# Ledger of designs, part 20: VHH binders against L-Ala-D/L-amino acid epimerase

Target 1, 347 residues: L-Ala-D/L-amino acid epimerase, of Pedosphaera parvula (b9xek4)
Amino acid sequence: MQIKFWPQDLKLAHTWTIASSVTSGSDVTSVGIVQLTDRDGTVGLGEAAPARRYNESTPGSLDFIAKVDATKLSFDNIEASMKYVESLASGQFAAKSAINVALLDGAARKAGKPIYDLLGLGFRNNHHVTSFSIGIDKADVIRKKVLAAEQYPVLKLKVGAADDKANLAALREAAPQKWVRVDANEGWKTKEHALEMIEWLAQDKFIQYIEQPMPADSNPKDIAWLKARSPLPLFGDESYHTAKDVDHCAECYHGVNVKLCKTGGISNAYEALQVARKAGLKTMIGCMIETSILISAAAHLAELCDYLDIDGNLLTTNDPYLGVTAEKGLLSFASAPEKLGLRVRAK

## First folded at step 5 (VHH)

Design n17 (framework vhh_8fcz_2)
Fold by ESMFold2-Fast, scan of step 5:
Structure n17 (fold): chain B 347 residues (1-347), chain A 123 residues (1-123)
Amino acid sequence: as target 1 above (347 residues)
Amino acid sequence: QVQLVESGGGLVQPGGSLRLSCAASGFTFSRYAMNWVRQPPGKGLEWVSGISGSGGYTTYADSVEGRFTIIRDNDKKMVYLQMTSLKTEDTAVYYCAKGYSPSWYDSAGFQHEGQGTQVTVSS
């Protein structure tokens, strides 16, 4: 086995800000790309999109990948390969995700199947809807972003900063009856403030749920207090890293958001989604700012999800890959030129 | 201070052979993959060949497979490119490049690149 890896800068269509970085925005982000090639010439692609919220960075992910001994990786034994990779360091979930996605891409190609069929899930084209994210910004900028996103039937509004009510009002001026998912990204610091905001939001009949209203490290009793009183479903994002967090999340939330770069790839995400469903939690899969590699990887798990928020590539202008598409928010592999594995090809 | 110094380039006729050398210093040589990359006139960098830190694994671009051989001597901190059956299309400046790890890394922007050595294949 041979491993190649490199950084890839992604240019954002608009400056992006969320509650955890409300005092700053970014025009460019960087991801790590991984390519595995075995002795038979089979190629697998993966991607690391680390988040500073989890003390990860693209240089750190690439440094970790640089330490991986490719001779210990095999498309024919994903379990042993990942056991080795996981043993090299704690954390490093984005980098571990890149290697896991690449391994499953190659394994599925060798099996003559797309990943969703390798996993036994299938995929229904034009059935799954992704939300489209609107970041924190001034009201006039939010209006412009919402109008530019007219094709998308569901918007995800980032809140958790000053003027949250004015920002929803700006969205509603541009899109009076569009379905909205609200993501506070840990922005409401007290249970009292969170409840006040959720009760206000619940007056809007087109809001589906609230994601991560309070910091993940808040007292669980305070989050459970909020859950008991919330008129809207609550989803844990920063609170649900791996399947290990399921008991905490069952106590505190109505659903959970799984991300490949939080949990360490498709294998762990599959487990995280399955254990959440068994615990009676609604499930969704989300993303970071990512290329079609990770977005397509997440789409392969869509049949295990009640909701999808995999729009990270749609927020960029220079995605170098072709994979799953989201025309009018509807996910489809029908036009993907690659038929096997991850169903992704370089442009 | 990392240094990579290439030598062995020159003018050679089609079908000829040439051996390029790269002397490395300033890092633990056996812990890093070494690569040869080339830049033909008026074109971008093209990866040619790589060798693992241990020397146990080698890889080649399709355009040179079977004609070029990459070798390393960790005791002498040297990497070599033995070129045979040279073609006019092999004309380029050849660079020795240090990877980020003992495994291959063949993207533009290798951690360190040398100054290059010119190979011209013409009649």
Scores: ipSAE 0.000, ipTM 0.125, lowest interface PAE 19.7, mean pLDDT 87

Design n18 (framework vhh_8fcz_2)
Fold by ESMFold2-Fast, scan of step 5:
Structure n18 (fold): chain B 347 residues (1-347), chain A 123 residues (1-123)
Amino acid sequence: as target 1 above (347 residues)
Amino acid sequence: QVQLVESGGGLVQPGGSLRLSCAASGFTFSRYAMNWVRQPPGKGLEWVSGISGSGDSTTYADSVEGRFTIIRDNDKKMVYLQMTSLKTEDTAVYYCAKGGYSEWYDSSGFQHEGQGTQVTVSS
């Protein structure tokens, strides 16, 4: 087995206009691309999209990938391969995701199947709907972004800053009856404030749920208190890294958001989704800013999800790959040029 | 630690020109969008212009488009705002701001802005 890896810069369609006092985004983000090639010429593609929220970076991910001994990887044994990779360091979820996705791409190609069939899930074209994200910004910018996103039937509105109510009002001025998912990204610091905001939001009949209202490190009893009183479903994002977090999330949330680069790839995401479902939780898959490699990887798990927020590639202008499409928010592999594996190829 | 130091403001008559400068340090400058925002007397912050990390893309508020030009020099870690055809409505303290979204976004504050530079347009 040979391994090739490189950084890939992605240009964002919209820049953030005002930054906070902590880690801020950029008009350019960088991901790591991985290519595995075995002795018979089978190729697998993967991607690492690290989040600074989890103390990961693209240089750090690539440094980890550089330490991986490709001779210990096999498309014929994903479990043993990932046991080796996981043993090399704690964390490194984005880098581990890249290796796992590439291994499953190659394994599925050798099996003559797309990944969704290798997993026994299937995939229904034009059945799954993704949301489209609207970031925190000034009211006039939010209004313009919402108008530009007219084709998407569901929007994901970022809140958790000053004047959250004005930001929703700006969205509603542009899209009075569009379905909205609200993501507070840990922004409401007390259970009292969170409940006040959720009760206000519940007066808007087109809001589907609230994601991560309070910090993940909040007292679990406070989050459970909020869950018991919330008129809207609550989803944990930062609170749900892997299947190990299921008991905590079952007490605190109605559903969970699984991300490939948060849990360490398709294999761990599959487990995290299944474990959550067995615990009675609703499930969703979200994303970082990613190419079609990771977005397609997430789409292969769509049949295990109640909701999808996999719009990361749609937020970029220079995605170098072709895979799953999301015209009018509807996910489809119908036009994907690759029929096997990840169903992704370079442009 | 992120540091941004604005300069170049002053008193100018309507129709005049000024060039503002911002010296940045404490972060990988070329990876981040840079913005100019302003605060007119008695009003809140207004976003004015943004430039991508590479300098390839620029955006402008409707009120300044065609009159202002944002430029950056990544080697010197500088961002500039060239202002022409200045109007009395452009009177404000101008701040340089590091771009990006954060979980701790503060729409009311100057978290990454320096002291600012005062622009006064008077007839």
Scores: ipSAE 0.000, ipTM 0.124, lowest interface PAE 19.6, mean pLDDT 85

Design n19 (framework vhh_8fcz_2)
Fold by ESMFold2-Fast, scan of step 5:
Structure n19 (fold): chain B 347 residues (1-347), chain A 123 residues (1-123)
Amino acid sequence: as target 1 above (347 residues)
Amino acid sequence: QVQLVESGGGLVQPGGSLRLSCAASGFTFSRYAMNWVRQPPGKGLEWVSGISGSGDSTTYADSVEGRFTIIRDNDKKMVYLQMTSLKTEDTAVYYCAKDRGYSEWYDSGFQHEGQGTQVTVSS
């Protein structure tokens, strides 16, 4: 096995800002790309999109990948390969995701199947709907972004802007009856304040749920108190890192958001989704700003999800890959030129 | 290795002006937002202003809006803070801070701070 890896800069279609003591706008983000090639010439592609929230960065992810001994990786044994990779360091979830995605891409190619069939899940084209994210900005910019996103039936609005009520009002001026998912981004520090905000949001009948109302490290009794009183479903994002967090999340939330770069790839995400479902939790998959590599990887798990928020590539202008598409928010592999594995190829 | 070097601080009377400079190296400057943050005596860090990598978007804390202007020169790898109508409450050590970029769409903050430059507004 041979391994190649490199950074890939992604240019954002719009600069997104949050006006607070630590916020700024960024036009660019960087991801790590991984390519595995076996003796037979089979190629697997993976991607690391690290989150600062988990103390990860693209340089750190690439440094970790540089330490991986490719001779210990095999498309014929993903479990043993990942046991080795996981043993090299704690954390490094984004980098571990890149290796896992590449391994499953190659394994599925060798099996003559797309990943969703290798996993026994299948995939229904034009059935799954992704939300489309509207970044924090001034009211007039929010209106323009919402109008530009008219084709998408569901929007995701981040709460934590300078004025949350004005920002929702701006969205509703442009899209009065569009379904909205709200991400509070750990922004409400007390259970009393969180309940007040959720009760206000619940007056809008087109809001589906609230993600991560309180910090993940809040007292679990306070989050459970909020869950018991909330008029809207609560989804844990930062609170659900891996399947190990399922009991905590079952007590505190109605559903969970799984991310490949949060849990360490497709294999761990599959487990995290299955464990959550068995515990009675609703499930979703979200994303970071990513290329079609990770967005397609997440789409291979769509049949295990109640909701999808995998629009990260749609927010970039220079995605170098082709994979799953989201015309009018509807996910489809029908036009993907690659038939096997991850169903992704370079442009 | 990211390096940020601030300069231009000093003693100025209320109502005066100063221009702070930050020289950046060790990264692709034009691709990252840049910020100014400050630490008043005996207080924590306070964000002052931000500018996008392209320079097309700027943001300001309410306390400085209309008085301060953030600008960047991507060719020279410089970011500046033009301060006018200075007040005694603007007294602080000012730091240049590189944004970490977006890995989650809403994630924010900054990766590195420089050594700082002292601004004292006193009569």
Scores: ipSAE 0.000, ipTM 0.208, lowest interface PAE 15.9, mean pLDDT 86

Design n20 (framework vhh_8fcz_2)
Fold by ESMFold2-Fast, scan of step 5:
Structure n20 (fold): chain B 347 residues (1-347), chain A 123 residues (1-123)
Amino acid sequence: as target 1 above (347 residues)
Amino acid sequence: QVQLVESGGGLVQPGGSLRLSCAASGFTFSRYAMNWVRQPPGKGLEWVSGISGSGGYTTYADSVEGRFTIIRDNDKKMVYLQMTSLKTEDTAVYYCAKGYSEHWYDTSGFQHEGQGTQVTVSS
């Protein structure tokens, strides 16, 4: 097995801001790309999109990938390959995700299948709907972004700041009856304030749920108190890092958001989604700012999800890859030129 | 209690047209996406089409795109499926399905009420 890896800068269509991010206000982000090639010439492609919230960075992810001995990786044995990779360091979930995605891409190509079929899930074209994210900004900018996003039937509004009410009002001026998902990104610091905000939001009849209202490290009793009183479903994002968090999230939320770069790839995300469903939780899969590599990887798990927020590539202007499409918010692999594996190729 | 009552099915020749109707009651109709789902003889359920609560957004399965049109009348609490250029493959029992507010255009988590309406495309 040979490994190649390199950084890829992504240019954002608009400046991106969320309540808890140390990278808020950025117009450029960087991801790591991984390519694995076996002796038979089979290629697998992966991507690391680290988040500072989890103490990860693109240089750190690439440094970790540089330490991986590719001779210990095999498309024919993903479990043993990942056991080796996971043994090299704690954390490094974005970098581990990149290697796992690349391994599954190659394995599925050798099996003559797309990843969704390798996993036994299938994929229904034009059935799954992704939200389109609107970041925290001034009301006039929110209005312009919402108008520009007219084609998308569901919006995800970032809140958790002083202007939350004005931002929803600006969205509703541009889109009076569009379905909205609200993500506070840990922005409401007390249960009393969170309940106040959720009760206000519930007066809007077109809001589907609230994601991560309070910090993940809040007292679980306070989060459970909020869950018991919330007029809208609550989803954990920062609170659901891996399948190990399922018991906590079952007590505190109605659903969970799984991300490839939080849990360490498709294999671990599959487990995290299945474990959550078994516990009675609704499931969704979300993303970071990513290329079509990771967005397509997440789409391969769509059949295990109640909701999808995989719009990270749609927020960029320079995605170098072709994969799953989201025309009018509807996910489809129908036009993907690659038929096997991840169903992604370079432009 | 949510109730959905389908009607309008029948026997048509290939290339023909039918309009299906669904009368809804027991919920705030305009807040929920509505869907049509079908079950061909001896097969599982297949999602056909969806329409948002406001009616501003519609979506269709690839197999029916360009041939079927989904419409709703929120004042009358009705959903319609206008079917044209019918094929023998469209033969199925058609069900109207209420989406939960969190399942826009998705068949998961919705209810099927009544026995549906039979559409048979044959010469």
Scores: ipSAE 0.000, ipTM 0.157, lowest interface PAE 18.0, mean pLDDT 86

Design n21 (framework vhh_8fcz_2)
Fold by ESMFold2-Fast, scan of step 5:
Structure n21 (fold): chain B 347 residues (1-347), chain A 124 residues (1-124)
Amino acid sequence: as target 1 above (347 residues)
Amino acid sequence: QVQLVESGGGLVQPGGSLRLSCAASGFTFSRYAMNWVRQPPGKGLEWVSGISGSGDSTTYADSVEGRFTIIRDNDKKMVYLQMTSLKTEDTAVYYCAKGLYSPEWYDSRGFQHEGQGTQVTVSS
């Protein structure tokens, strides 16, 4: 096996801000791309979209990938390949995701299947709906972004700042009856303040759930106290890294958000979603700012999800890949140029 | 209310040693991974080392592997960073950082930075 990897800058349509972000506002972000090539010419593509919140960076991800011995990787044995990769370091979830996605792409291509069929899941075109994210900004800017996002039936509003109420009001001025998912990204620091905000939000009949109201490292008893009193479902994002977090999240949340670059790829995400469902949790899959490689990888798991927030590529202007589409928020592989593997190609 | 108080920094010569301490309060200490992160002058935060809630697993940034040792004392609610063979590149403000709720995980699981840190200056 041969491995090739490189950084890819992604240009945002606008500066992106969320409550838990330690990054200053920027119109550019960077991801790592991985390409694996087998002796018979089979190629697999993967992507690392690290988040600083999880103590990862694109240079760090690429440095880890550089240490991987490609001769120990095989499209014919993903479990053994990933056991080797996992043994090289703790963490490195984004970099591990890139290698896992590339391995599954190649394995599925060799099997003559798209990944969703390799996993036994299938995929229903024009059935799954993704939200479209609106970041923290001034009310006027939020209003304009909401109007520009008219085609999307569901919006995800980032909150956790001083002007949360004004920002929802601006959204509702532009879209009075559109379904909204609210993501506080750990922004509400006390259970009392979080409950106050959630009770206010619950007066809006078109809000589906609240994601990560409080810091993931809050006292679990305080999160469980909030869960018991919340009029809206609570989903853990920063609180649910892998399947190992399931017991904590079952106590504290009604559902969980799985991300490929939090959990370490499709294989671990599949496990994390299945384990959560067996524990009685609702499931969703979300994303970072990503190319169509990771967005399509997440879409392959859509049949295991109650909700989808995989709009990261839609927030960029220079996605170099084509894969799953989200016209009017409806996910489809019908027009994807590749029939096998990830169902992704370079532009 | 989570509190993390760092101490033990100072001025040392290249090749020297220093031990940093972090006193934790306001949470169930043994249930969380603990980390050391640093901020060199004019740069962003850089993760240095992590230790699981039980203390059984440790990990290190490549730049400090073999030179630094992370230790915790759950009874005293303390985490330490033993630094040896210090280099001028180790000059930074060092922060003790609490991990997410996951006693068996550290490093990339995320962290919360608390307190004002402790300054380490390695002068040549």
Scores: ipSAE 0.000, ipTM 0.110, lowest interface PAE 20.9, mean pLDDT 86

Design n22 (framework vhh_8fcz_2)
Fold by ESMFold2-Fast, scan of step 5:
Structure n22 (fold): chain B 347 residues (1-347), chain A 123 residues (1-123)
Amino acid sequence: as target 1 above (347 residues)
Amino acid sequence: QVQLVESGGGLVQPGGSLRLSCAASGFTFSRYAMNWVRQPPGKGLEWVSGISGSGGYTTYADSVEGRFTIIRDNDKKMVYLQMTSLKTEDTAVYYCAKGYSEWLYGDSGFQHEGQGTQVTVSS
């Protein structure tokens, strides 16, 4: 097996801000791309989209990938390949995700199947709806972003800042009755403040759930206290890293958000989603700012999800890949030019 | 494959009541939210009401809240719209609309519409 990897700069369409981080509309963010090629010429593509929140960066991910011995990787044995990759360092979830996605892409191509069929899940075109994210910004900017996002049936509003109420008001001026998911990104620091905000939000009939109201490192008893009193479902994001966090999240949340670059790829995400469902939790899959490689990888798991928030490529202007589409929020592989594996092709 | 058949429309006086019905086939009914949307004469589609796949959650446009009630019977694969205190402004063709998933998505959240049933409110 041969490995090729490189950074890919992504241009953001607008200023991007959440409670724990900020970018600008002129900012460039970077991801790492991985290409694996075996002796018969089969190619697999993967991507690392690291988050600073988890102490990861694109240079760090690429440095880790550079240490991977491709001769220890095989499309015919993903389990042994990932056991080797996992043994090289703790953490590095984004980089490990890139290797895992590339391995599954190649394995599925060799099997003559898309990844969703390799996993036994299938995929229903025009059935799954992704939310479209609106970051923290001034009220007039939020209004403009919401109007520009008219095609999307569900919006995800980032909150957790001083102007949360004004920002929802601006959204509602532009979209009075559109469904909204609210993501605080750990922004409400006390259980009392979080409950106050959730009770205020619950007066809005078109809010589906609240994601990560309090810091993941909050006292679990305080989060459970909030869950018991919340009029809206609570989803853990930063609190649900891997399947190991399931018992904590079952106590503290009604559902969990799984991300490929948080858990370390499709294989671990599949486990994390299944374990959460078995524990009685609702499931969703989310994303970072990513190309169609990771967005399509997440879409292959859509049949295990109650909700989807895989719009990261839609927030960029220069996605170099073609894969799953989200016209009017509806996920579809119908127009994807690649029929096998990840169902992704370079533009 | 997906088929939605509306019925129950007609002519009523202001202040009157009507119950619309929608018979669904071609999909796993309980796994999808159902909606009612309407088109007044010479105007575009207006979302009226929605009900989640389980029936546990309902939502209404401000113009009809308190007057209309959406109900579903998953065993019979039916969704209903009970309309009371009808106003001349409620005159429209009413369509049953299948959602994208079990969850509600408001006025932009449906994949398929039926043929419609005419409701006319006049004295």
Scores: ipSAE 0.000, ipTM 0.170, lowest interface PAE 16.7, mean pLDDT 87

Design n23 (framework vhh_8fcz_2)
Fold by ESMFold2-Fast, scan of step 5:
Structure n23 (fold): chain B 347 residues (1-347), chain A 122 residues (1-122)
Amino acid sequence: as target 1 above (347 residues)
Amino acid sequence: QVQLVESGGGLVQPGGSLRLSCAASGFTFSRYAMNWVRQPPGKGLEWVSGISGSGDSTTYADSVEGRFTIIRDNDKKMVYLQMTSLKTEDTAVYYCAKGYSSWPYDSGFQHEGQGTQVTVSS
């Protein structure tokens, strides 16, 4: 086996956004791309999209990948390959995700199948709906973004700042009856304030759920108190990293958000989704800002999900890959030029 | 709510040094990564540096690596940015930002202050 890896800059469609107590980053973000090639010439592609929230960076991810001994990786034995990779360091979830995705891409290609079939899941074209994210910003900017996102049947509204009510009002001025998912992103610091906000939001009959209302490091008893009283379902994001967090999340939330670069790839995400479902939790899969490599990787797990928020590539103008599409929010591999593996190819 | 108060900015000559400070309150400081970001005149936000909650891991933008050092004091709930070998291109309003996911998508930060102005001119 041989390994190639390199950084890839992604240009965001919207240059900047600033709001009083929250702010967005630059108009450019960077991801790491991994390519594995075996002796038979089979190629697998992967991607690392690290999050600063988890103290990961693209240079750090690439440094980790540089330490991986490719001779210990095999498309014919994903479990042994990942056991080796996981043993090299704690954390490094984005980098581990890149290796895992590339290994599964190659394995599925050798098996003559897309990854969703290798996993026994299948995939229904034009059945799964992704949300489209609207960030915290000035009311007039939110209205313009919502109008520009008219094709998407479900929006994800970021809240957790001073102007939360005004931001929802701006969205509703542009889209009175559109389904909305609300992400508080750890923004409501007390259970009392969180409950007041959720009760206010519940007066809007088109809100599906609230994601991460309180900090992940809040007292679990306080989160459970909120869950017991919430009129809307609560989903844990920052609270659910891997399957090992399932017992905590089953007590505190109605559902969980799994992300490839949070859990360490498709294999761990599959386990995290299955374990959550067995525990009675609703499941969703989300993303970072990513190319079609990771977005397609997440789409291969769609049949295990109640909700999907995999719109990260839709925010970029220079995605170098072709994979799953999201026309009108509907996920489809039907037009993907690659038929096997990850179902992704370079443009 | 989270409160972050930046200070230490000012006018400095090219090649000079400056230390920025950020006083944090309203959250369990040692559990969150802290960041410095900047906005040059007429441009958008640029991420500069980050430090883990424990202080054991730091990361820097290529444009400042080797010149800037991020430090934190968890007992005092402070984060600092030590800047050396300053260039005119470093002129910007500098903001202290609490580590915070899902902005724009699970990467991002929150800030509460007006920032502190750094002007590098001859």
Scores: ipSAE 0.000, ipTM 0.128, lowest interface PAE 18.3, mean pLDDT 85

Design n24 (framework vhh_8fcz_2)
Fold by ESMFold2-Fast, scan of step 5:
Structure n24 (fold): chain B 347 residues (1-347), chain A 122 residues (1-122)
Amino acid sequence: as target 1 above (347 residues)
Amino acid sequence: QVQLVESGGGLVQPGGSLRLSCAASGFTFSRYAMNWVRQPPGKGLEWVSGISGSGGYTTYADSVEGRFTIIRDNDKKMVYLQMTSLKTEDTAVYYCAKGYSEWYPDSGFQHEGQGTQVTVSS
């Protein structure tokens, strides 16, 4: 097995800011790309999109990938390969995701199947709807972004800052009846403030749920207090890294947001979605700012999800890959030029 | 496989009442939110009302709140829209639409039927 890896800069259509990023956003972000090639020429592609919130960075992810001995990786044995990779360091979820996605891409190609079929899930084209994210910004910029996003039937509004009510008002000026999901990204620091905001938001008939209202490290009793009183469903994002967090989240939330770069790839995300469903939680799959590699990887799990928020590549202008599409928010692999594996190729 | 069949439309005078019905098949009905949407002549689709899979949550567009009631019967796999105090502006083809999830309000919807025409005129 050979391994190649490199950084890929992604240009954002707009400067990106969320509550968990206290400084203003940048118009450029960076991801790590991984390519695995076996002796027979089978190629697998993966991607690391690290989050600063979890003390991860693209240079750090690439440094970890550089330590991986490719001779211990095999498309024919994902379990043994990932056991080895997991043993190299704690954390490194984004980098581990890149290796796992690349391994599953190659394994599925060798099996003559797309990943969704390898997993036994299938995929229904034009059935799954992704939300489209609107970041924290000035009111006039929010209005322009919402108008530019007219094709998307569902918007995800980032809140958790001083101007939360003004941000919703700006969205509603441009789209009075558009469906909205609200993501506070840990921005409401007390249960009292969070309840006040959720009660205000519940007066809007087109809001579906609130994602991560309070910090993940808040007292669980305070989050459970909020859950018991909330007129809207609450979803844990930063609170749900892996299947191990399921008991906590079942007490505190109505649903959970699974991300490949939190779980460490498709294999762990599949488990995280399954155990959440078994615990009675609603499930969604979300993303970071990512190329079509990770967005397509997440789409392969869509049949296990009640909601999708996998729009990270749509927020960029220079995605170098072709994979799943989201025309009018509807996910489809129908036009993907690759038929096997991850169903992704370079442009 | 999903099939939605709307009925109950017709001509009614302003101030009148009408009950629309939607028969659903091809999916686990109680696991999905259901919606009513309408298309007035020469205009785009307008969302009217929605109901969660269990029937525990209902929502209405401002233009119909207090006048319309959405109801579901999960045993019969039916959704109803009870319309009262009808106005000329309510004239439209009405469609029932399956949500993409159980929670309400839901993200988007699918409709496949021909709809049922409601005309409010003297």
Scores: ipSAE 0.000, ipTM 0.162, lowest interface PAE 17.9, mean pLDDT 87

